VHH binders against Mitochondrial Rho GTPase 3 (MIRO3). Designs and how they scored, part 4

Target 1, 175 residues: Mitochondrial Rho GTPase 3 (MIRO3), of Arabidopsis thaliana (Mouse-ear cress) (q9ma88r425to599)
Amino acid sequence: RKVVQCFVFGPKNAGKSALLNQFIGRSYDDDSNNNNGSTDEHYAVNMVKEPGVISDTDKTLVLKEVRIKDDGFMLSKEALAACDVAIFIYDSSDEYSWNRAVDMLAEVATIAKDSGYVFPCLMVAAKTDLDPFPVAIQESTRVTQDIGIDAPIPISSKLGDVSNLFRKILTAAEN

## First folded at step 16 (VHH; from v1 with G26E)

Design w5
Fold by OpenDDE, look of step 17:
Order: structure tokens, then sequence, then C-alpha cells
Structure w5 (fold): chain B 175 residues (1-175), chain A 120 residues (1-120)
């Protein structure tokens, strides 16, 4: 598959928009202006190049931000049909952000299963340039192990180290 | 082995309220309430995510029942208001150790149930 669709979930201020901007080469500072509450579907498309791989094997990755209202999951079953991989981003310095992201993961995974869709799910620990919340390491390790998913992938948009995440997303979609 | 113990059932008049509790012997992830009325199949009532941020209700109880949890106490609650005769059932607590928690088969552990009787 030459095109991979990744759905990006996460609570408010988890860094979803920052990740999308970074994926298309926009600076971190540009994200501050676009947070206007527009319900507009936010997506980013780019090629992910693997080191040592011939250019004709390059894959196109589509990141689609999914906004979920705080009052409940109104995610339609049909909306998940195009999802090849789902990532759940949270602010690693905010316990509430973690809690909400995990709850979202469970909800999305359940909806997908009930709809007959199967795709991998990844947790993404954002804003690692900040101090983690006190039980972050313990809880993230325990929860991900218990529910049978990979440990969270750490990223910092501020530090600009997100290249590994996109490769992991593609790898997950292939498995 | 995870044990779930329900409490709070009893006889109540129509229009009344009742609060059910379920205590788990250990940490659980998603939890839910199911019920089985006389001559009926077991049916879904409500579910709650691990951290309590997501809840879902059957249409028949929406607006009347509230599911909540206290993870520090390993306890699940069901506040039942505006009870109807149709709500008469044995109520079962269920817990999931996986991501999935919509279908009965998604739950790994079940309580013995607590009986709720609503009189007209």
Amino acid sequence: as target 1 above (175 residues)
Amino acid sequence: QLQLVESGGGLVQAGGSLRLSCTASERTYAMGWFRQGPGKEREFVARISFYGGSTYYADSVKGRFTISRDNAKNTLYLQMNSLKSEDTAVYYCAASQSLYYSQPSDYDSWGKGTRVTVSS
C-alpha cells in the first residue's frame, strides 16, 4: 500500500496540530495562530522517506486530525472505515491528558471492533521537553502492557524530533 | 482471580431511586452494568472507561441512570433515578481487562448480581 491513512486522536492541547504542522515542515510557532475553534477537518499529507530505500518505494502518509467533543464520543462507525492506523497523542506533562487519551483509545478501538475494522493503535507522548506528571512512567508502562499495546512513543515538537514517529506509524500499518 | 461484588439492590417504588455499587478485588479497566429481567435475555445497561471520561448508556436508561467509578476504591456505581417497572431485573457488574468493552463477551469477569424490584 502506497498511501497510509493515520487518524490522529487526543485531548485538547495534546499537540495534535503541532504534529501535523511539523509533518509538512511548518514551524512550531505557526501553530499558535490556528487554534481558532474552527470545526474544519485538519489533515496533512507528506512522503515518508526511509534511509537507504529507493525513492520508488516511498510511502505517502496522510495524517487526519479527529476532533472529539468533550461531551462524548460521537464518532460514527463509518468514519473509521478509512483508518489504517490510529495514534493517540497526549501531553506527557499532564495527567488529565493521559487519562483522556487512554479513554479515547478504548472507545475508538471498541467502535472499530464492533464495526469489523481492525487497525493498529499507538500512543504518543508529546511535549517531552516538559517535566512529566509524577506517575507518568509507571502508569504509561503498566496500562499499555495490560491492554496489549506498545509503550508510548515520546516526541517533542519544540525539539523537532518527530521523524521516528512517522516511520513507526508506517511500520504499524504494514503489520 | 478478579472478584466483583454487587450491592444496593432491593425493592423500590416506581419513580423512586436506587444506587448500586460494585467492588472489585483488584484493579480493572473498563467496567459496565448489565441486567436480566424475568423471562428476558441479559441486556446492556451502561459502561464506563478506565479513567471514567467516557460513558455510554442503553437508550432505555439514558437520562435516568448514571454510571460512575472510584478507582481509588476499586468501586463502580450505578445511580438509578425515575425507576420504572421495566427496570426490574438482576443487575450484574462486569469488568474488562482489554481495550474492548461493548459486548458481553468483551468482559472477563462478572459479579453474582443484585436484584432490583420496582413495584407499581
Scores: ipSAE 0.796, ipTM 0.909, lowest interface PAE 0.6, mean pLDDT 90
Fold by ESMFold2, fold request of step 18:
Structure w5 (fold): chain B 175 residues (1-175), chain A 120 residues (1-120)
Amino acid sequence: as target 1 above (175 residues)
Amino acid sequence: QLQLVESGGGLVQAGGSLRLSCTASERTYAMGWFRQGPGKEREFVARISFYGGSTYYADSVKGRFTISRDNAKNTLYLQMNSLKSEDTAVYYCAASQSLYYSQPSDYDSWGKGTRVTVSS
């Protein structure tokens, strides 16, 4: 059995916690504003069934939510050694969310390269069931093409979209 | 090809301030400032992500220099305060068209530089 560690980056309110909760089938909220959250310890673990594959070859996927602050994120450079794949979630209805996710992707990828860590990085456009910010498709297409990364993977609140993302994460990790 | 033009260099007394500007001929992503002192290798000064959400500084300038950008003007800035004689160098603006922007080899476009001389 292979365990795939996926680090989940993204600005506040982009949908990181909601994604982890959908992965294990529960809702998560912070009723007390920072008092009930688990900083740097929010993880979700589940088995992902591969279509057409015998069930004894399922893979275990660990999603680690990386919390951020305005001037950085709460993750040491050394912790990136455990990363098999990084995803960067943004709220597709919020231009600031997109700006922060792109900056974060570049920063994390640069740190990884400088540290000798190799893992794929994927962008994830969350909340696609809401109205996107103006020119969202045009901007995301232009930027991802210019800097040489894959176009963002769209997801919505629908469960099927989220399951498809988890399979794409595993495919990316097959390098 | 992408052109980067620095300005704002000159002679300044120790303890003084200068603001460098760098205008790009087209859209850029990550950018940085580097400098080369007499007889020295080019060294990193500061870098900034495309939307400005991430900045990083060399230890020798941290707290004294501030990198910023205005994407509407395609312009990168370096505010240099509390200047010291060891800050004397040619300052280069650099831009990366890839995801990476830490080392000089990550930058594929460079300006011709602007000279800063700090007198005691």
Scores: ipSAE 0.628, ipTM 0.830, lowest interface PAE 1.1, mean pLDDT 82
Fold by ESMFold2, look of step 17:
Structure w5 (fold): chain B 175 residues (1-175), chain A 120 residues (1-120)
Amino acid sequence: as target 1 above (175 residues)
Amino acid sequence: QLQLVESGGGLVQAGGSLRLSCTASERTYAMGWFRQGPGKEREFVARISFYGGSTYYADSVKGRFTISRDNAKNTLYLQMNSLKSEDTAVYYCAASQSLYYSQPSDYDSWGKGTRVTVSS
């Protein structure tokens, strides 16, 4: 019926591949080479039943993993043409991960605006089962309020119900 | 009110180097350097993201200029090496308080500029 393309950004080891594997129930050691410092594209496709929605209106959600290269951000404007919603995942226990995710958000949003693409951007706080880095709540609250985006959506690395995240992605793509 | 103050401009011989600084009176998010040469429109030079993890340069300065920042001091830098006569301009520091930081219109605050003159 409807296919929603969600681009998944975030620094190394933030949990991008783990999220895609949780979406399809696949091994975290997928053939994608996410740990070697290159930008990879990795897909996960599944049908998502929206809360309160009966089977005839199910949505197909495609999660596409994107990682920037070590020496800079090399995402072209052409790559964004297919994006319906972008998410930016960070490790909530790691301040560098937060810093990097915010920088990626600003860069991607800027490229999108300059290219005339319209899609929402969401922050995702991964590994919330670990202790957050110092001042994490204060900093994330301040920054998201100042730049006008929703507070980060939490997900766990252990055994989590990520269906709320997928629902929020679909809702954002429709609004 | 947010104030941006540039320093470090001056006269330098072609092939030389200068380091520009810009101090902000309060926290900023993304920042950039722009310049306006004699008889020219203001043009983009370099930009840097909130935490400094993403940088972008105009093709004319890539490989010669390095943008950096020290957020503890609210200070932005531009290291300019291998200077050419075409680099002669007034250099402006700019700050964005929004998510966007590529176009001059994305920047809410501007310094008064510091003059760089590259002579032969």
Scores: ipSAE 0.614, ipTM 0.824, lowest interface PAE 1.0, mean pLDDT 81
Fold by OpenDDE, look of step 16:
Structure w5 (fold): chain B 175 residues (1-175), chain A 120 residues (1-120)
Amino acid sequence: as target 1 above (175 residues)
Amino acid sequence: QLQLVESGGGLVQAGGSLRLSCTASERTYAMGWFRQGPGKEREFVARISFYGGSTYYADSVKGRFTISRDNAKNTLYLQMNSLKSEDTAVYYCAASQSLYYSQPSDYDSWGKGTRVTVSS
């Protein structure tokens, strides 16, 4: 499969839009990042290249931001059918963001399971350029171990290279 | 082994309120309430995610019951308002150690139950 659909979940201000923009080569400071008001589905499509790999083997990754309303998940069962991998992004400096992301993970996973869908889930620790919230490492390690997923992938859209994240997303989708 | 202990059950008049508690012996992830009325099968009442950001209710209790939790106390709560005779049941606390928490089979630990009787 040459196209991988990645659903991007996360609480407000977790850095979802920033990640998508970065994926398509938009500047972090681009005013488009502030369009928090659009109810429209936000997605980004790009090729993910691996070093040393022939270009014809490149995979297309689609990042689809899923907005969750405060009153609950408006995810249709049908929509989840298209998900090859789900990422749950949170602000690593904000405990609330972590909490919400984990809750979202559980909810999405449960819905998927009930619908007969199985896809890998990844936690993404964003804004690592900021100080982590207290007990972040312990809590994230414990939770991810307990629920049987990989430790969160650290990223910084502001300062960091997110290329590794995209590769990991693709790898997860293949496994 | 994880132990769940329910409390707060009792006799209450229709229209009344009751608050159930469930204390876990250790940290749990998703938790939920189930109930079994006389001559009925065990049914889902409410569930709550680990950090409490996600809740779900059976249609029969929606708007009347509120599930909440205090992770510092390893305690689950069920506030039951506007109780009806149909709410008479043994209420069971359940805990999940996985991501999943919708089906009864998703819960690997169960309490012994607390009886709620609603009189007309």
Scores: ipSAE 0.807, ipTM 0.916, lowest interface PAE 0.6, mean pLDDT 90
Fold by OpenDDE, fold request of step 18:
Structure w5 (fold): chain B 175 residues (1-175), chain A 120 residues (1-120)
Amino acid sequence: as target 1 above (175 residues)
Amino acid sequence: QLQLVESGGGLVQAGGSLRLSCTASERTYAMGWFRQGPGKEREFVARISFYGGSTYYADSVKGRFTISRDNAKNTLYLQMNSLKSEDTAVYYCAASQSLYYSQPSDYDSWGKGTRVTVSS
């Protein structure tokens, strides 16, 4: 597939919007203006290119932000049909953000399974420019091992350190 | 081997309250409560995600029962309020070691159950 659909999950203030903006080349500082969030669905589309390689095999990545209300997880089964990869982004400095992201992962995975959908799931540790919450590394390692997913991918939108994430998303979709 | 031990069952009058506990011998991921009434099949009661941010209830217990957990104690709870005769059952604790926790088959370990009897 030339187009990969990545659903972006995460709690509030996890950095979802920042990630999307960065993906399309918007500056971190411009995030303040996009709060005109009248549209229920935020998405970003861009090509993921290998550095220094001009390849006709470049894939288009679509990041679709999925907003989940704190009071309930209502994800339609049909919505997940288009998902090739799901990422769960959390603020690495906030334990609550981690907890919520993991719970979301479980919910989404369960719904997907029950609906007959299978896609890879990745955890994304955002805001690594901040101090991690206590025992963050230990907990994230333990949980991801226990549930059988890869360790979280660290990123910092503020520092512009996100390049590896998009490649990993594409790789996950291919496996 | 993971062991689950339920406690807190007993006789209670209709309209009364009861709190069940389930203690796991080790860390578990998703957990849930099931029950089996007299002459009935085992049915789903409630489930809770690992960190407790996601809960789901059977329609028959919504608004009356609350599932919670304390991971530091490896303990699952079921607060049962406004109990009805129909709630009479053996209540089973179940634990999942995976991401999935919707179907009974998603749960890898089960307790022996604790009996709840609601009298009229």
Scores: ipSAE 0.827, ipTM 0.927, lowest interface PAE 0.5, mean pLDDT 90
Fold by ESMFold2, fold request of step 18:
Structure w5 (fold): chain B 175 residues (1-175), chain A 120 residues (1-120)
Amino acid sequence: as target 1 above (175 residues)
Amino acid sequence: QLQLVESGGGLVQAGGSLRLSCTASERTYAMGWFRQGPGKEREFVARISFYGGSTYYADSVKGRFTISRDNAKNTLYLQMNSLKSEDTAVYYCAASQSLYYSQPSDYDSWGKGTRVTVSS
């Protein structure tokens, strides 16, 4: 039985907390255990079943929300050692959200490479049930293709789309 | 092939200001400025992320230089204020077409440079 650690990045209001709440499991709030208030970390844990696979191969998925401050995101380089997969969620209706998510992706990936950590990075387009910002599909397709990552995974308010994301995270961690 | 062309160099008195530009022939992602003084190794000056949300500076220029970009024009800028004689160098524009941009080896395209001379 394998535990997969997935770090969830993205700008404020992109949908990170909503994603953890939609995940069937237990959410963790690091602030409830931190008296000096220096770190905001949230966790959600659940088992994820793979279609057509017996229960002995079920995976435990841990989603760790990375919180944002004015001077960047709060995550130590040492904490990245535990990461199996990183996702970068953005609000597909907001071009600024996309810009910030891409800049976060580049920064986190650069830190990981310089530190010797290897994990896949996925982009997640949230709120696809809203109108996308102008040229959103053209821009996201071009950027992800140019930098050599998969096109953003769309999610909406519908529950089925979110379940598909969790399976894709597990698949990325195994490859 | 990607081409980078720097401009805006010249002669300026100590304490003065210059603005450098770098025009790319096609879309770029992370970019940076490097410089090489007479008899010195090429050194990092400043770098900027894809959309400009993250900027980083060498300690020797922090607070005096400002990196910025205009992606609609494929142009990178370096505003240099409070110039010192030690800032005399050829300034090079560099671009990364990958995700990474911390080390010189992460940059796969380089301009020919523009000369900045700071006189006393």
Scores: ipSAE 0.571, ipTM 0.792, lowest interface PAE 1.2, mean pLDDT 81

Design w5
Fold by OpenDDE, fold request of step 18:
Structure w5 (fold): chain B 175 residues (1-175), chain A 120 residues (1-120)
Amino acid sequence: as target 1 above (175 residues)
Amino acid sequence: QLQLVESGGGLVQAGGSLRLSCTASERTYAMGWFRQGPGKEREFVARISFYGGSTYYADSVKGRFTISRDNAKNTLYLQMNSLKSEDTAVYYCAASQSLYYSQPSDYDSWGKGTRVTVSS
């Protein structure tokens, strides 16, 4: 497929909007600034070029931010039908953010399974420019190993360090 | 092997309250409560995510029961309020070691159950 749809999940202030902005070359902006109560789904579309590969192999990546209310996780099964890969972004400096992201992962995965959808899930550790919460490495390693997913991908939108994330997303979608 | 031990069951009058506990021998991820009444099939009661951020309840207990967990104590709770005779059952604690926790088959470990009897 030439177009890959990536659903972006994560708690508030995890850096979802910042990631989308960075993907399309916009300036850094934290999720806190987009608190406009609009239930509107945000998406970003761009091409991801692979180094050394002929332009004909370029894939279009669509990042779709999924906003989940803190008071309830309501995701329809139909909404996941278009998902090729899901990423769960969290603030690596905030344990609560990690916890919530993992909970979201479980919920989304469960809904997908029950609905007959299969797609890879990736954890994304955002805001790596900040100090990680004390048990971050241990907890993330343990949890990801236990549940059978890859270790979180570290990024910092503030520093512009999102290297290889989009490629990893595409790679995951191809597997 | 993961062991789950339920406690807190007993006899209670209709309208009363009970709090069930389930202690796990080791760390668990998603957990849930199920129950089996007399002559009935085992049914879902409530589930809670790994870190407790997501909860779901059966319609029959929604608004009356509250599921919670303390990961530091490896303990799952079920606060049961406004109990009805229909709530009479053996209550089972279940734990999942995977991402999935919707279907009974998603749970890898089960407790022996604790009996709750609600008298009219």
Scores: ipSAE 0.827, ipTM 0.927, lowest interface PAE 0.5, mean pLDDT 90
Fold by ESMFold2, look of step 16:
Structure w5 (fold): chain B 175 residues (1-175), chain A 120 residues (1-120)
Amino acid sequence: as target 1 above (175 residues)
Amino acid sequence: QLQLVESGGGLVQAGGSLRLSCTASERTYAMGWFRQGPGKEREFVARISFYGGSTYYADSVKGRFTISRDNAKNTLYLQMNSLKSEDTAVYYCAASQSLYYSQPSDYDSWGKGTRVTVSS
């Protein structure tokens, strides 16, 4: 049995907690009842089918939400040792969310490289059920191509099933 | 080909201030300032992320220097306050077109530099 550790980054209100709750079957509406700012990190664990196979063989995926205060980076360099895949979620309707997610990506990837850690990084465009900010598709396409990562993976805040994202995370971890 | 042109260097008295500018010929991503003093190796000064949300400074300049950028004008700045004789150097603007931007080897493009001389 293989356990894949996925760190979840992104600015405030991008949809990190909602994603973790969907992973364990909890809707994003439930986040407000228990997450009034009393906790800074959340974890979700579930089983996911192996990409590209119909076998009963499953992998365990752990999603660790990482929250970064506006005035500092909370994640230690040592904590990155556990990361197998990093995802960077942004609100596709909010240009500030995109800007911050890209800056987080570059910062985390640079810290990881300097610390000797290697893991894939994926961008995730959340809230695709809303209108994207102006030039969002052009900007995200250009930036991701230029820095050599895949185009952002779209997800909707209203979808209860984000299994395609979880399978893509596992596929990235295999490489 | 991306070109970087620094300006704003010159002679200044200790305790004084200068503002360096670096104009890029096209869009840039992560950027930084480096310097090389007389008889010294090139050293990191400051770096800034793609959209300016993250900055980092060498310990020797923290609290005195401020890096900033204006992406609409393709321009990077370094505000240098409380200058010391040790700040005398050629200052280089650098840009990274990759994800990484901490080490000099991460930067793909370099300016020719602007000289700053701090007199006591």
Scores: ipSAE 0.657, ipTM 0.842, lowest interface PAE 1.0, mean pLDDT 82

